# VH-VL binders against Pyroglutamyl-peptidase 1 (Pgpep1), part 29

Target 1, 209 residues: Pyroglutamyl-peptidase 1 (Pgpep1), of Rattus norvegicus (Rat) (q76ic5)
Amino acid sequence: MEQPRKAVVVTGFGPFGEHAVNASWIAVQELEKLGLGDSVDLHVYEIPVEYQTVQRLIPALWEKHSPQLVVHVGVSGMATTVTLEKCGHNKGYKGLDNCRFCPGSQCCVEDGPESIDSIIDMDAVCKRVTTLGLDVSVTISQDAGRYLCDFTYYTSLYRGRGRSAFVHVPPLGKPYNADQLGRALRAIIEEMLGVLEQAEGDISCCHQL
Below, E stands for the ipSAE of ESMFold2; O stands for the ipSAE of OpenDDE; V2 stands for 0.75 times the mean of E and O plus 0.25 times the DockQ between their complexes.

## First folded at step 17 (VH-VL; framework fv_durvalumab)

Design uj1 (from ug1 with light chain S32Y; at its last look DockQ between E and O 0.93; V2 from the best seeds 0.67)
Fold by OpenDDE, look of step 17:
Structure uj1 (fold): chain C 209 residues (1-209), chain A 120 residues (1-120), chain B 108 residues (1-108)
Amino acid sequence: as target 1 above (209 residues)
Amino acid sequence: EVQLVESGGGLVQPGGSLRLSCAASGFTFSDYWMSWVRQAPGKGLEWVANINQDGSYKWYVDSVKGRFTISRDNAKNSLYLQMNSLRAEDTAVYYCAKELPYESWAFDYWGQGTLVTVSS
Amino acid sequence: EIVLTQSPGTLSLSPGERATLSCRASQRVSNYWLAWYQQKPGQAPRLLIYDASSRATGIPDRFSGSGSGTDFTLTISRLEPEDFAVYYCQQYGSLPYTFGQGTKVEIK
C-alpha cells in the first residue's frame, strides 16, 4: 500500500528594501526543482516581507495542507553558514515591514508564550547533515532576530505545535550559490523528517510497553 | 446558495457618518475573511477593508484609515462598515465580498452593493 | 501599492472571436495571487479566475488565465454574447489589494 504522501510546506521571503532578489526564495526555488522524493508532497510559497501576510498566510497554510512539517527559509546578511533556528520569540518586534507596518503590540500572538521551541532536534539534524559531507556548513542558533523571520517562525511554531523549522541562509554567493543552498535545504529537510519519524516511533514504542 | 445583502447606504453630507451592513447566508460565515470593496460612479473597483474570521485582524486602504471601521458579528452572520468623517470621494457603491479560503484571497461572492452618496 | 495596468482599454470584437486581455503589475505579484473579474452594467463583479489560472466555480472553460510575475492574461477563447462586459484584474499578493482600471469588451 503506497504510503500516502505527507505534505511539507517550505517558504522563502520576497524582496525587501533595496534587495530585489532574496536568497531564501532562490534557495527554495532550487529545492523545488530538486524535490524531496516521491513520498513527500512539497508545497512552496513566497512570503512578502509583511507582518499581515505572515499572520494570515501561515495559519492558512497549516490549515490547507495539514503538513507534517513547515520549513521557513530566510536570509541573514550576517550569516556565513546555513543556520538552523531552535526557538521563536513572541515579543520585541519593532521594525517596519515593506508596508511600513509594525504590530502595535510588538508581539506575534496575543497572550502567547514568550518563546516556543521547535520539536525538531536541530542539533541532531545539524550533526547528520554535517556527516553527509556537503560543501555547505550548517550551524545552530537560538535567536532568529526580532523581525519577519522570527515573527514567521513563531507564528508557525504556535500554529503547528512546534512542527516547524526556520533556516537562515547567507546571501547568494556569500559564500554559497543557489544550487548549493538548494541542496543544503533538501538535505536538511530530509534529515528533519527523519528525526521527526524517529521521535514518533519512540513514542509509539513507549506506549506499547 | 451564498448570498450577501448590503444595506445602510444613502445620502450624507460631508463630515457625516454612515453604517453599512451586510447580511450573509448560504455558507459558514465565521470561517471566512470578509471585505468591503467600493466603486465610484463610472469608475473602477477599490478595495476598502477586510476582516478575519474572529475580527482580531482588520486592514484598511490608507484613504479610509482612521475614518472607517470594519467589524463583524458572526452570531448574526453580519459584516459592518462604520464610516465617519465622510468625504465626497467616498461616494461609491459599496460591495460586501466574501474571500476565498486559505491562501487564495480573491472575492468569490459579492453582494448587490449599496450606494453611498456624500454631497452637500 | 502595486499598480495594475490593463490593456487595451476597450476591445471591440464579434461573437465567436477570441479575446485577449492583459494585466501588467508595477511590481512582481507573489505566488500568482492575481484574480480576474467580470462586471456587467448594474451588476456586481463576478469572479472568473483566481491564483492567475484557477477557474472559479461555475465559470465556463472558454475563460482562462495565465501569467506570472508582472504580466498576466485573461483569454476568452470564443466570445459569447453574454461575455461583453468590463473585466478587472486584481492582485492580493500585497496590501493594499488593488484592481486594474478595467478593460471593456464591447460588440463590434
Scores: ipSAE 0.496, ipTM 0.822, lowest interface PAE 1.0, mean pLDDT 94
Fold by ESMFold2, look of step 17:
Structure uj1 (fold): chain C 209 residues (1-209), chain A 120 residues (1-120), chain B 108 residues (1-108)
Amino acid sequence: as target 1 above (209 residues)
Amino acid sequence: EVQLVESGGGLVQPGGSLRLSCAASGFTFSDYWMSWVRQAPGKGLEWVANINQDGSYKWYVDSVKGRFTISRDNAKNSLYLQMNSLRAEDTAVYYCAKELPYESWAFDYWGQGTLVTVSS
Amino acid sequence: EIVLTQSPGTLSLSPGERATLSCRASQRVSNYWLAWYQQKPGQAPRLLIYDASSRATGIPDRFSGSGSGTDFTLTISRLEPEDFAVYYCQQYGSLPYTFGQGTKVEIK
């Protein structure tokens, strides 16, 4: 009677501009080394900084893995903390990607909602992670920036009915090294899974009545 | 058995138009992304365009953008390539190809191709 | 755009010999998203390997693929007469999808 192992997909971004190394992908690779325990099937992917590839890949990952949670990790060059993003936005995509492309509609999904909130309570996750005493500071945000990070997040929230999260990390060594970021990601994702399971339990309990 | 059969190739003048068709059988056509790939005489392979399951996404190599239009009719199990403003460099055998599902986007089945020759 | 450079251009070998074909990418290819195809004269290409190392359906064990990032290899452990053909690598990690220029494996 054992339940199937939970599938979790975690992505980082590939190179952008002249930078060959993206801290977000390095952090995800460190997470993969650590794993999320024996009850979780962790699948990691590097996302090319390309709108079209995001449009194809994200739905495909949701279909292939039927994941309980999809977490996207991106780098924020000016950030000094690890940031949990509360929502993604549909419109305003004007910046060119690595293929010199941007969506003609400037949106992720035509006629989609203007924004989609994650069903994950990011305030609760941030609070829970902070009590763990990590050597990494964690904050929250409502604006992922209207580029590939936000585009990816919205696409995933739309496809996954809100069961997605976005985590921004600072550049490597400014101030955290790869090991610190990997451990922070693991702790954050474990708390996200816990929050989701409690929310599912609450819904099931109410349904009995 | 999976079969892809291209048709509609031929000789056209520069600036002309041609419509390629690909008839699919032996699989659930509407479940897969489909591609056109071309090969100029004596040369290598070049990806031209692809289209998703319902036709909402259509992608092109830069050299054909604005001139070629990929489309599909899932009721007829058919893939199409409308080629306008043809140039000599578009001369090639054009292959219809099925893509693998999910994130592994290699081409697992190919048609035998149809020759397009652009010459005055 | 990722340029794939195959080497050697031509590989002259006898049946029974081991063939090693190289494909080098101008930029790192994400997630092992590289395939190998075989093409004989007058025929459509045939998928051999996808995701760098996974054999396509019906492809014999003598074909194997390896590599990641910028360097990929196709190995044919013991050439059969039907293996003399042109081989192409292809990346699908970044748009546009691109092919290498081909390696011809011919009878010595």
Scores: ipSAE 0.676, ipTM 0.867, lowest interface PAE 1.8, mean pLDDT 91
ESMFold2 (binder alone), look of step 17: mean pLDDT 93; pTM 0.950

Design uj2 (from ug1 with light chain S32K; at its last look DockQ between E and O 0.93; V2 from the best seeds 0.83)
Fold by OpenDDE, look of step 17:
Structure uj2 (fold): chain C 209 residues (1-209), chain A 120 residues (1-120), chain B 108 residues (1-108)
Amino acid sequence: as target 1 above (209 residues)
Amino acid sequence: EVQLVESGGGLVQPGGSLRLSCAASGFTFSDYWMSWVRQAPGKGLEWVANINQDGSYKWYVDSVKGRFTISRDNAKNSLYLQMNSLRAEDTAVYYCAKELPYESWAFDYWGQGTLVTVSS
Amino acid sequence: EIVLTQSPGTLSLSPGERATLSCRASQRVSNKWLAWYQQKPGQAPRLLIYDASSRATGIPDRFSGSGSGTDFTLTISRLEPEDFAVYYCQQYGSLPYTFGQGTKVEIK
């Protein structure tokens, strides 16, 4: 019986300010071209740099797809490596989005926890990906910033009970091209799925003892 | 069958207030975002406001911010639009509209509309 | 806001002819989040197409939508007498949601 395809949702961000091209969306499009194998039903979305849109869209995607994993990709102008984010934060959102809007409370989820960690062992993912010998460097971060990236990440972590990841990518061509970023995302997500599967297996074995 | 029925429209003076209602039936009202869309006489369509399932999120077009309030009563399957400080440019047929679920936020069902006329 | 411009303003055709309506966005519409509506005189709009190419429930197959980015098209393959109406495009990819100014399809 062919195991039902498990859904994975991957998002990138649309244009921000005067920047017509967002490296995160380009990377996600490259990933879409590559695919995640036949066992994964991949869904990709471009996310506008809008708080309100994120607030509605992210929960909707969780509900629609019931994904095993949601991966958000964003660009960091300061990044020189692909960065795996370990933690999302609820408060401190003061920057205005493309709609000149910010949450009045400066919070993502009212009465939500201060921070949420991904259930994915990002350290393990980073180590595994590094071992693959890709031409892309991968690092880990504990702070995705206090803008739409972290806002999106926290929202997804909250709705998905930690079954989310956020990956920061450098600007396109600095130092990686679209193809490199796409391949990196594929490798990262595949390793994330592997780590999740192992974690679930370990829990199942412990309950049988 | 899905039905949306607007009421509360009428003639009002500039600066006046009016409350519109929309009675919904034929679907699980509490599961869907709802919108108000208006159409000035002989003109196109303009989105006005929408509200999420439990009313925790409300969004407005800029021209009505601070003047209009969208709300809902899921127990009564009703959508509301409180309109204050009405202006001549608010004159329109107001439609309540059901939004599609998930990420497809088009309007799949519309009421017949209720006319609001703001005139001295 | 994203401004949607529809063309032509008026399309005069005969029953049985093909109608092609254009909707151009001032900015890229994310994820093809564009809808088409039909409105007849004295009636509320009716959803025809959502997500640029998905046909709404109960909509005949003669209606089709296509496009991405900034350019979208509604096609009526063979006009029926009941298809003479005003058509609006609408984007819901960014706030505020916005409509085009409409295209009137009238009988020649």
Scores: ipSAE 0.857, ipTM 0.924, lowest interface PAE 0.6, mean pLDDT 95
Fold by ESMFold2, look of step 17:
Structure uj2 (fold): chain C 209 residues (1-209), chain A 120 residues (1-120), chain B 108 residues (1-108)
Amino acid sequence: as target 1 above (209 residues)
Amino acid sequence: EVQLVESGGGLVQPGGSLRLSCAASGFTFSDYWMSWVRQAPGKGLEWVANINQDGSYKWYVDSVKGRFTISRDNAKNSLYLQMNSLRAEDTAVYYCAKELPYESWAFDYWGQGTLVTVSS
Amino acid sequence: EIVLTQSPGTLSLSPGERATLSCRASQRVSNKWLAWYQQKPGQAPRLLIYDASSRATGIPDRFSGSGSGTDFTLTISRLEPEDFAVYYCQQYGSLPYTFGQGTKVEIK
């Protein structure tokens, strides 16, 4: 069967503070090695920890690839599980980035909604991934913080009309290694694509009324 | 043929002001980020400022923040650089440059440059 | 700020020879966001290579780029008379965008 290849964009974050390497980017690089199968065109990018770069890059990726799904991966220093974020928030951005910049408005989009939910049912994805028996624990969150992770997520949700997800990973070796994170990320994204495919089928069925 | 033509350079005293213009043709001007890049005589290149498609984002190198203002008029296919409180170290040839689209932000077309000399 | 250091400062070669120009970054450049430009006296720079290895429109295939992270190279496989110029690398991976100091390729 000839199926159009799905475009999927996955990002990790670059160095920040004392971290010469970011676990999220390493996880995304492992995902790139594994791939998402022949039916998916996977595009990966490392996002510099810079608000201005996020503001320019994220819309550009949506425009260039017209992706079915954009997944952003970030590290959470205190996390011990892989976390799926349900929504992004517009305001509260006070932390300085790598250029010592902070948005003057403290928001992602002036006059934008306070929060935007992903259209991906993260509870369903979490359940599906858990039944796979991975060696990685997956949990849910409603608050990605108020720094580059949440800023990126909100920006992407806004530009992509909710077809975006954010996955937090713990630091390497605390407790998962790069291979574990890469395989977990592949499984999570495959389930996200499955959930989106089901939702699109449901929409088509309803229009036959 | 893509063309960028700068104008407005000249001799000005320290503390003075000057406004540079860049006339664009041969491409859809409003679709692209535009930059100013300068080159002091006998020296290398320095990015100065850029501006997005509708002017909602304007970014500057630290040495010019608060003194220079980048702007554009898409109806006139024109890019501008208002330079205030000029200093001797601002002496350079100023180039107007078009950026590549999407995530590849190199400068694919440059104007001929206009010389700004700041001296007393 | 990412500092780009080019080497050699001057490269003296004859037409027909291979030129190899180096650009080293003080920090890793994300996504291979590194470009190469050529500049002749009295002229504006011309884009040769972007994203480390992609040739710009109209650039002949004797120009090639490679590298990632902190170490990038521009290769001119067989110098032609019009290739004697100054070459600059430039990164656009982190603000502010920065250029190397240049490598002059001159007739030996």
Scores: ipSAE 0.741, ipTM 0.886, lowest interface PAE 1.4, mean pLDDT 91
ESMFold2 (binder alone), look of step 17: mean pLDDT 93; pTM 0.951

Design uj3 (from ug1 with heavy chain Q53Y; at its last look DockQ between E and O 0.90; V2 from the best seeds 0.79)
Fold by OpenDDE, look of step 17:
Structure uj3 (fold): chain C 209 residues (1-209), chain A 120 residues (1-120), chain B 108 residues (1-108)
Amino acid sequence: as target 1 above (209 residues)
Amino acid sequence: EVQLVESGGGLVQPGGSLRLSCAASGFTFSDYWMSWVRQAPGKGLEWVANINYDGSYKWYVDSVKGRFTISRDNAKNSLYLQMNSLRAEDTAVYYCAKELPYESWAFDYWGQGTLVTVSS
Amino acid sequence: EIVLTQSPGTLSLSPGERATLSCRASQRVSNSWLAWYQQKPGQAPRLLIYDASSRATGIPDRFSGSGSGTDFTLTISRLEPEDFAVYYCQQYGSLPYTFGQGTKVEIK
């Protein structure tokens, strides 16, 4: 019986400000070309840099696809490495989006927890990916900032009960090209799925005891 | 069968107020986003506002911000548009529209519309 | 906001002919989140196509949508008498949602 394909949703961001090209979306498009194997049903979306759109779209994607994992990709102008984010935050959103909007409450989810950690062991993922010997450096972060990236991450963590990841990528060509970023994303996501599977297996074994 | 029926349109003076209603049937009303779209006489379509499942989020076109309020009563399967400080440029047929689910935010069902005329 | 420009303004054709309608966006429409509507005189709009190429329920197969980015097309493969109407494109990729100005398909 062919195991039903599990859905994975991956998102990147659209243009921001004067930047017509967002490295995160380019990276996600490269990932789409590469695929995640035959066992994974990959869905990719471009997210406008809009709080309201994120508020609507992210929950909708969780509902539509019932994914085993949602990975969000964003660009960091300060990043020189691919960065795995461990935690999303609910408050402190003051920056205006492309629609010149920010949440009046400066919060992502009303009455939500202050922060949410991903259930994915990002340290393990980072170690495993590093062992693969990719030409891309991977690091870990506890803070994705207080803008659309973290807003999206928290929203997804909240809706998906922690089954989400956020990956920051450097600007395109600084230092990595599109192909490198795509390959890095593929490797990272594959390792994330592996870690999730192991965690589920361990829980199942503990209950049979 | 999905049905949307608008009401509340009429003639109003500039600066006046009007409340539109939309009665929905034939689908689980609370499971869908709803929109108002308007069409000035002989003109094209303009999105006005939409509202999420429970009314916790509301979005507006800039031209009506601060003047119009979209709301819903899921128990009554009803959508509303409170229009205050009406202007001549608000003259239009106002349509209630159901949005598609998930990420496809097109309007799959429309009411027949209600005419709002703002004229001195 | 994303401005949608439809062309031509008027398309005069005979029944049985192919109709091709264009919708150009001032900016890229994310995820090809574009819809097409048909409106007949005195009636509400009717959804034809969503997500650029998905046909709405009950819409005949003679209607098809294509395109991505900034350029979208609605095609009516063979015009029926009931297809003479105004057609609108609409994007929902960014707020505010916006419509094109419409293309009138009229009988020659």
Scores: ipSAE 0.777, ipTM 0.906, lowest interface PAE 0.7, mean pLDDT 95
Fold by ESMFold2, look of step 17:
Structure uj3 (fold): chain C 209 residues (1-209), chain A 120 residues (1-120), chain B 108 residues (1-108)
Amino acid sequence: as target 1 above (209 residues)
Amino acid sequence: EVQLVESGGGLVQPGGSLRLSCAASGFTFSDYWMSWVRQAPGKGLEWVANINYDGSYKWYVDSVKGRFTISRDNAKNSLYLQMNSLRAEDTAVYYCAKELPYESWAFDYWGQGTLVTVSS
Amino acid sequence: EIVLTQSPGTLSLSPGERATLSCRASQRVSNSWLAWYQQKPGQAPRLLIYDASSRATGIPDRFSGSGSGTDFTLTISRLEPEDFAVYYCQQYGSLPYTFGQGTKVEIK
C-alpha cells in the first residue's frame, strides 16, 4: 500500500597497512547503531581492500538494493577533518592491494570518463551540516586519491549514474572518536538525502508543460 | 531441478594436461558466477577458481595460477577447467559449483565431482 | 590468506543431542561472509548456512548459524540420524576463499 522505504547503502573499508582497525568501518558501525530513521532501510558493508572485490561487490550492491544513495566511507591518514569528495577519477591506479594486485589497465572502467561528479551538491550539504553545530569539522575535496577509496568511488558513481558520495574520515582519536564520527556520518547522510529529495521535487515541478 | 555434471577426470602423469567440463541445467547458466572446488582424497575442500557471467573476470588460487585456465561457453551451458603442468598435489575430486547471486558468494549447488589422479 | 580452524575435530554424540561446531578465523571475516557445508561420505558438499546465519533453501530449522568477526558457530539443535557427516566452514570475505579443515559429527 505505501511506497517502499528508501534504501541507502553505506560502506567502510577493512584493515589496510598500519590500520588494523580502520576508522571508516568503525564510523559506519556507529552509524548503523544510530540508523537513518524509520523511512530509510540502511544497509552497511565492510569492503576488503581488494580491487577485485570492489569490482564485484559495488555493482552487486547497486543491483540488489536499488538504493537511492550509496555512500562510501574511507580513512585518510593525513586528514584532520571529515571530508566530502565531489568526484571520482578513472585512471592512475598503481598501488597494490591486500592481495598484492592492481588492475593491469590501471583504470576502473576501460574507456570510461576521466572523472565523474556526484550529482549531490556537496557545497550545500557541507553548509547544512555546518549549521547543525556538530563537534566535527566538515570540508570539501575534489581528489579522493588514486587508491581503493577513489577506485571504489568512481566505480560506484559509474554504476549509480552519480548517485554516490565519498566521505573521508581521519584516524580514530586524531582528533575525533568513534561516536563523533558516527554522528557526523548520520548528519551528513541525512542532509545528502534531503538535498536529493528537494532537487528531484524541484526538477519534477519545473518539467510541467 | 538444478544439475551440474562434471566430466573429463582421469589418470595423468606429472607434467600432463587434462580438461574438465561441467554441464549445467535447470537454471539460467549465464546469470551466475561459477567456481571449481577440489578435494584431495581424505582431505578438506579448496577453492580453485571462479569466473563471472561473460568470462571477463577469472580468479584463481595462487597454487594453480599460470597452470589452470577457467572458461565458460554460455551457449552450451558449460564450464571448463584446462589443467596444464599437473602435479601430484593436484590429485583431487574436482567439483563444479554455482555461486549465490549478489554479495553472498557461497556455493548453493555442487556437481557430483570428477576424480583427477596425477601419478607416475 | 584467512585460515579457518574448526573445533572439535570429531564430535561424538547421540541422536537427539545438541551439536555445537566452532569455526575460528585468523583474521576478521568481512560482513560475516561465512558459510557452512555438510558432506556425507561419497557425496558432494551441501550448503547449510550462508552469511553466517541464513539457512539455505530446503535446510531444516534445526540447523542454525551465528557469529561474526573471527568466531562462528553452527548449531544442530537435535541431532537426527541423517546428520552424521563432516561439516566445513568457508569464508568468502577475502581472497582467496578458504575452507576449514572440517568437524566430523558421528553417532556415539
Scores: ipSAE 0.723, ipTM 0.877, lowest interface PAE 1.5, mean pLDDT 91
ESMFold2 (binder alone), look of step 17: mean pLDDT 93; pTM 0.947

Design uj4 (from ug1 with light chain S94N; at its last look DockQ between E and O 0.91; V2 from the best seeds 0.84)
Fold by OpenDDE, look of step 17:
Structure uj4 (fold): chain C 209 residues (1-209), chain A 120 residues (1-120), chain B 108 residues (1-108)
Amino acid sequence: as target 1 above (209 residues)
Amino acid sequence: EVQLVESGGGLVQPGGSLRLSCAASGFTFSDYWMSWVRQAPGKGLEWVANINQDGSYKWYVDSVKGRFTISRDNAKNSLYLQMNSLRAEDTAVYYCAKELPYESWAFDYWGQGTLVTVSS
Amino acid sequence: EIVLTQSPGTLSLSPGERATLSCRASQRVSNSWLAWYQQKPGQAPRLLIYDASSRATGIPDRFSGSGSGTDFTLTISRLEPEDFAVYYCQQYGNLPYTFGQGTKVEIK
């Protein structure tokens, strides 16, 4: 019986400010071309740099796809490596989005936890990916900033009970090209799925004892 | 069958107020985002406002911000639009519209509309 | 805001002919989140297509949508007498949601 394909949702961000091209979306498009194998039903979305849209879209995607994992990709102008974010934060959102909007409460979820950690062992993922010998460096971070990236991440962590990841990528060509970023995302996500599967297996074995 | 029925339209003077209502039936009202869309006489369509399932999120077109308030009563399967400080340019047929679920935010059902005329 | 420009303004055709309507966006519409509506005189709009190419429930097969990015097309393969109306495109990829100015399909 062919195991039902488990859904994975991957998002990138659209243009913001004067930037017509967002490296995160380009990377996600490259990932889409590559695919995540036959066992994964991959869904990709471009997210406008809009708080309100994120508030609506992210929960909707969780509901629609019931994904085993949601991976959000964003660009960091300061990044020189692909960065795995470990934690999302609820408060401190003061920057205006493309609609000149920010949450009045400056928070993502009213009465939500101050922070939420991904259930994915990002350290393990980072180590595994590094061992693959890709031409892309991967690092970890505890803080995705206080803008749409972290807002999106926290929203997804909250809705998905921690079954989310956020990956920051450098700008295109600085130092990695689209293909490199796409391959990196594929490798990262595959390792994330592996780590999740292992964690679930361990829990199942403990309950049988 | 899905039905949306608008009411509350009429003639009002500039600076006046009006409250529109939309009665929904034939679907689980509380599960869907709802919108108001307006159409000036002989003109195109303009999205005005929408509201999420429980009313915690309300979005507006800029031209009505601070003047219009969208709300809903799920127990009554009703959508509302409170319009204050009305202007001549607010003259239009106002439609309530049901949005599609999930990420497809098109309007799959519309009411017949109610005419609002703002004139001195 | 994203401005949608529809063309032509008026399309004069006979029953049985193919109609092709264009909707161009001032910027890329994310995820092809574009809808098409039909409106007849004195009636509310009716959803035809959503997500650029998905046909709404109850919509005949003669209606089809295509396109991505900034360019979208509604095609009516064979015009029926009841298809003479105004057609609007709408994007919901970015706030605020916006409509095109409409294309009138009229009988030649």
Scores: ipSAE 0.894, ipTM 0.941, lowest interface PAE 0.6, mean pLDDT 95
Fold by ESMFold2, look of step 17:
Structure uj4 (fold): chain C 209 residues (1-209), chain A 120 residues (1-120), chain B 108 residues (1-108)
Amino acid sequence: as target 1 above (209 residues)
Amino acid sequence: EVQLVESGGGLVQPGGSLRLSCAASGFTFSDYWMSWVRQAPGKGLEWVANINQDGSYKWYVDSVKGRFTISRDNAKNSLYLQMNSLRAEDTAVYYCAKELPYESWAFDYWGQGTLVTVSS
Amino acid sequence: EIVLTQSPGTLSLSPGERATLSCRASQRVSNSWLAWYQQKPGQAPRLLIYDASSRATGIPDRFSGSGSGTDFTLTISRLEPEDFAVYYCQQYGNLPYTFGQGTKVEIK
């Protein structure tokens, strides 16, 4: 094996509120069964809905795996489409987690930027996935909310220098089942990897000058 | 050879204070989260507090919040627990423990413990 | 807070027998982040198993862990004289980290 395998980390969330069975974790488990091909080492984790755990776990996953991409998957109770989030936000975290905790600073990183954009071109990913003709609708957003989803996304973007993505999924059966969500995640992540490889190639061409 | 050596335990009256120390050797101390874990006489184990590599995160069990302060001095390879407003239920052997790295946060090395007795 | 309940409280066995220790969590333990420790009188605990099934460095093959979710098991396939001790499970999947109350394995 002269060609190194790419490490990809994908996370879903554990239970919270009315989500005793969190669709995001179920979708990630379906993705794990499908895999991302023999050139990718896929690692999956369930993130407890706990701010402190996010702040410890996310940096640890970046350090352990040195991944090419980290994708976080969360549930959006009001959504009917799968949503790609363009950026994460540093401040506004007032909601209590499963431990009844919220950060006293109400931010992810003190003195961090107000927002961090993913380096992944989400418009390109959405366009590419839509041309595949999946039975799942994919949309784009710039606001992941001000709770554990956005908190996790910002933390990961900050630690991973923008090489992270966040995907919101609707609740199971409203309208998509677990199989549909898993296949959608696989397709989305495959396109994200493709967009990242193209971006890296473009940077290499610029350095030739 | 990883070694953790606690000191500073003793007998104290309720409401009193003690400062526990743990001297670490045989590993790069600043690379790891460290914990205090206690065991009341004849009882089981209770996690008390932990602290990350640079001291920016400090977590506590609810029963000690506001009374105990965990700290570290990486230049001296030392972990500390300042215990104020001590109560009878704080009587225990206190262990210094090293956590595994990354996402596996079990305690792979423990000191011998230091006994704290809070009695009137 | 996740409560870990160990059973039995005491397990009386002879050397050479198989020991099976149970740890049940009040809620699902995320990612099977559960450890097992051995403790002898007057000594600090010793890590045996982490992440439900991974043996710590230097731990003999006769110790194995299994389980997920709420139900976890430590198995000692053939008890040796040095294995008679108290065993604790500990979860680090959800805050705060908690330990079970212990199972004493003693000579019958």
Scores: ipSAE 0.740, ipTM 0.884, lowest interface PAE 1.4, mean pLDDT 91
ESMFold2 (binder alone), look of step 17: mean pLDDT 93; pTM 0.950

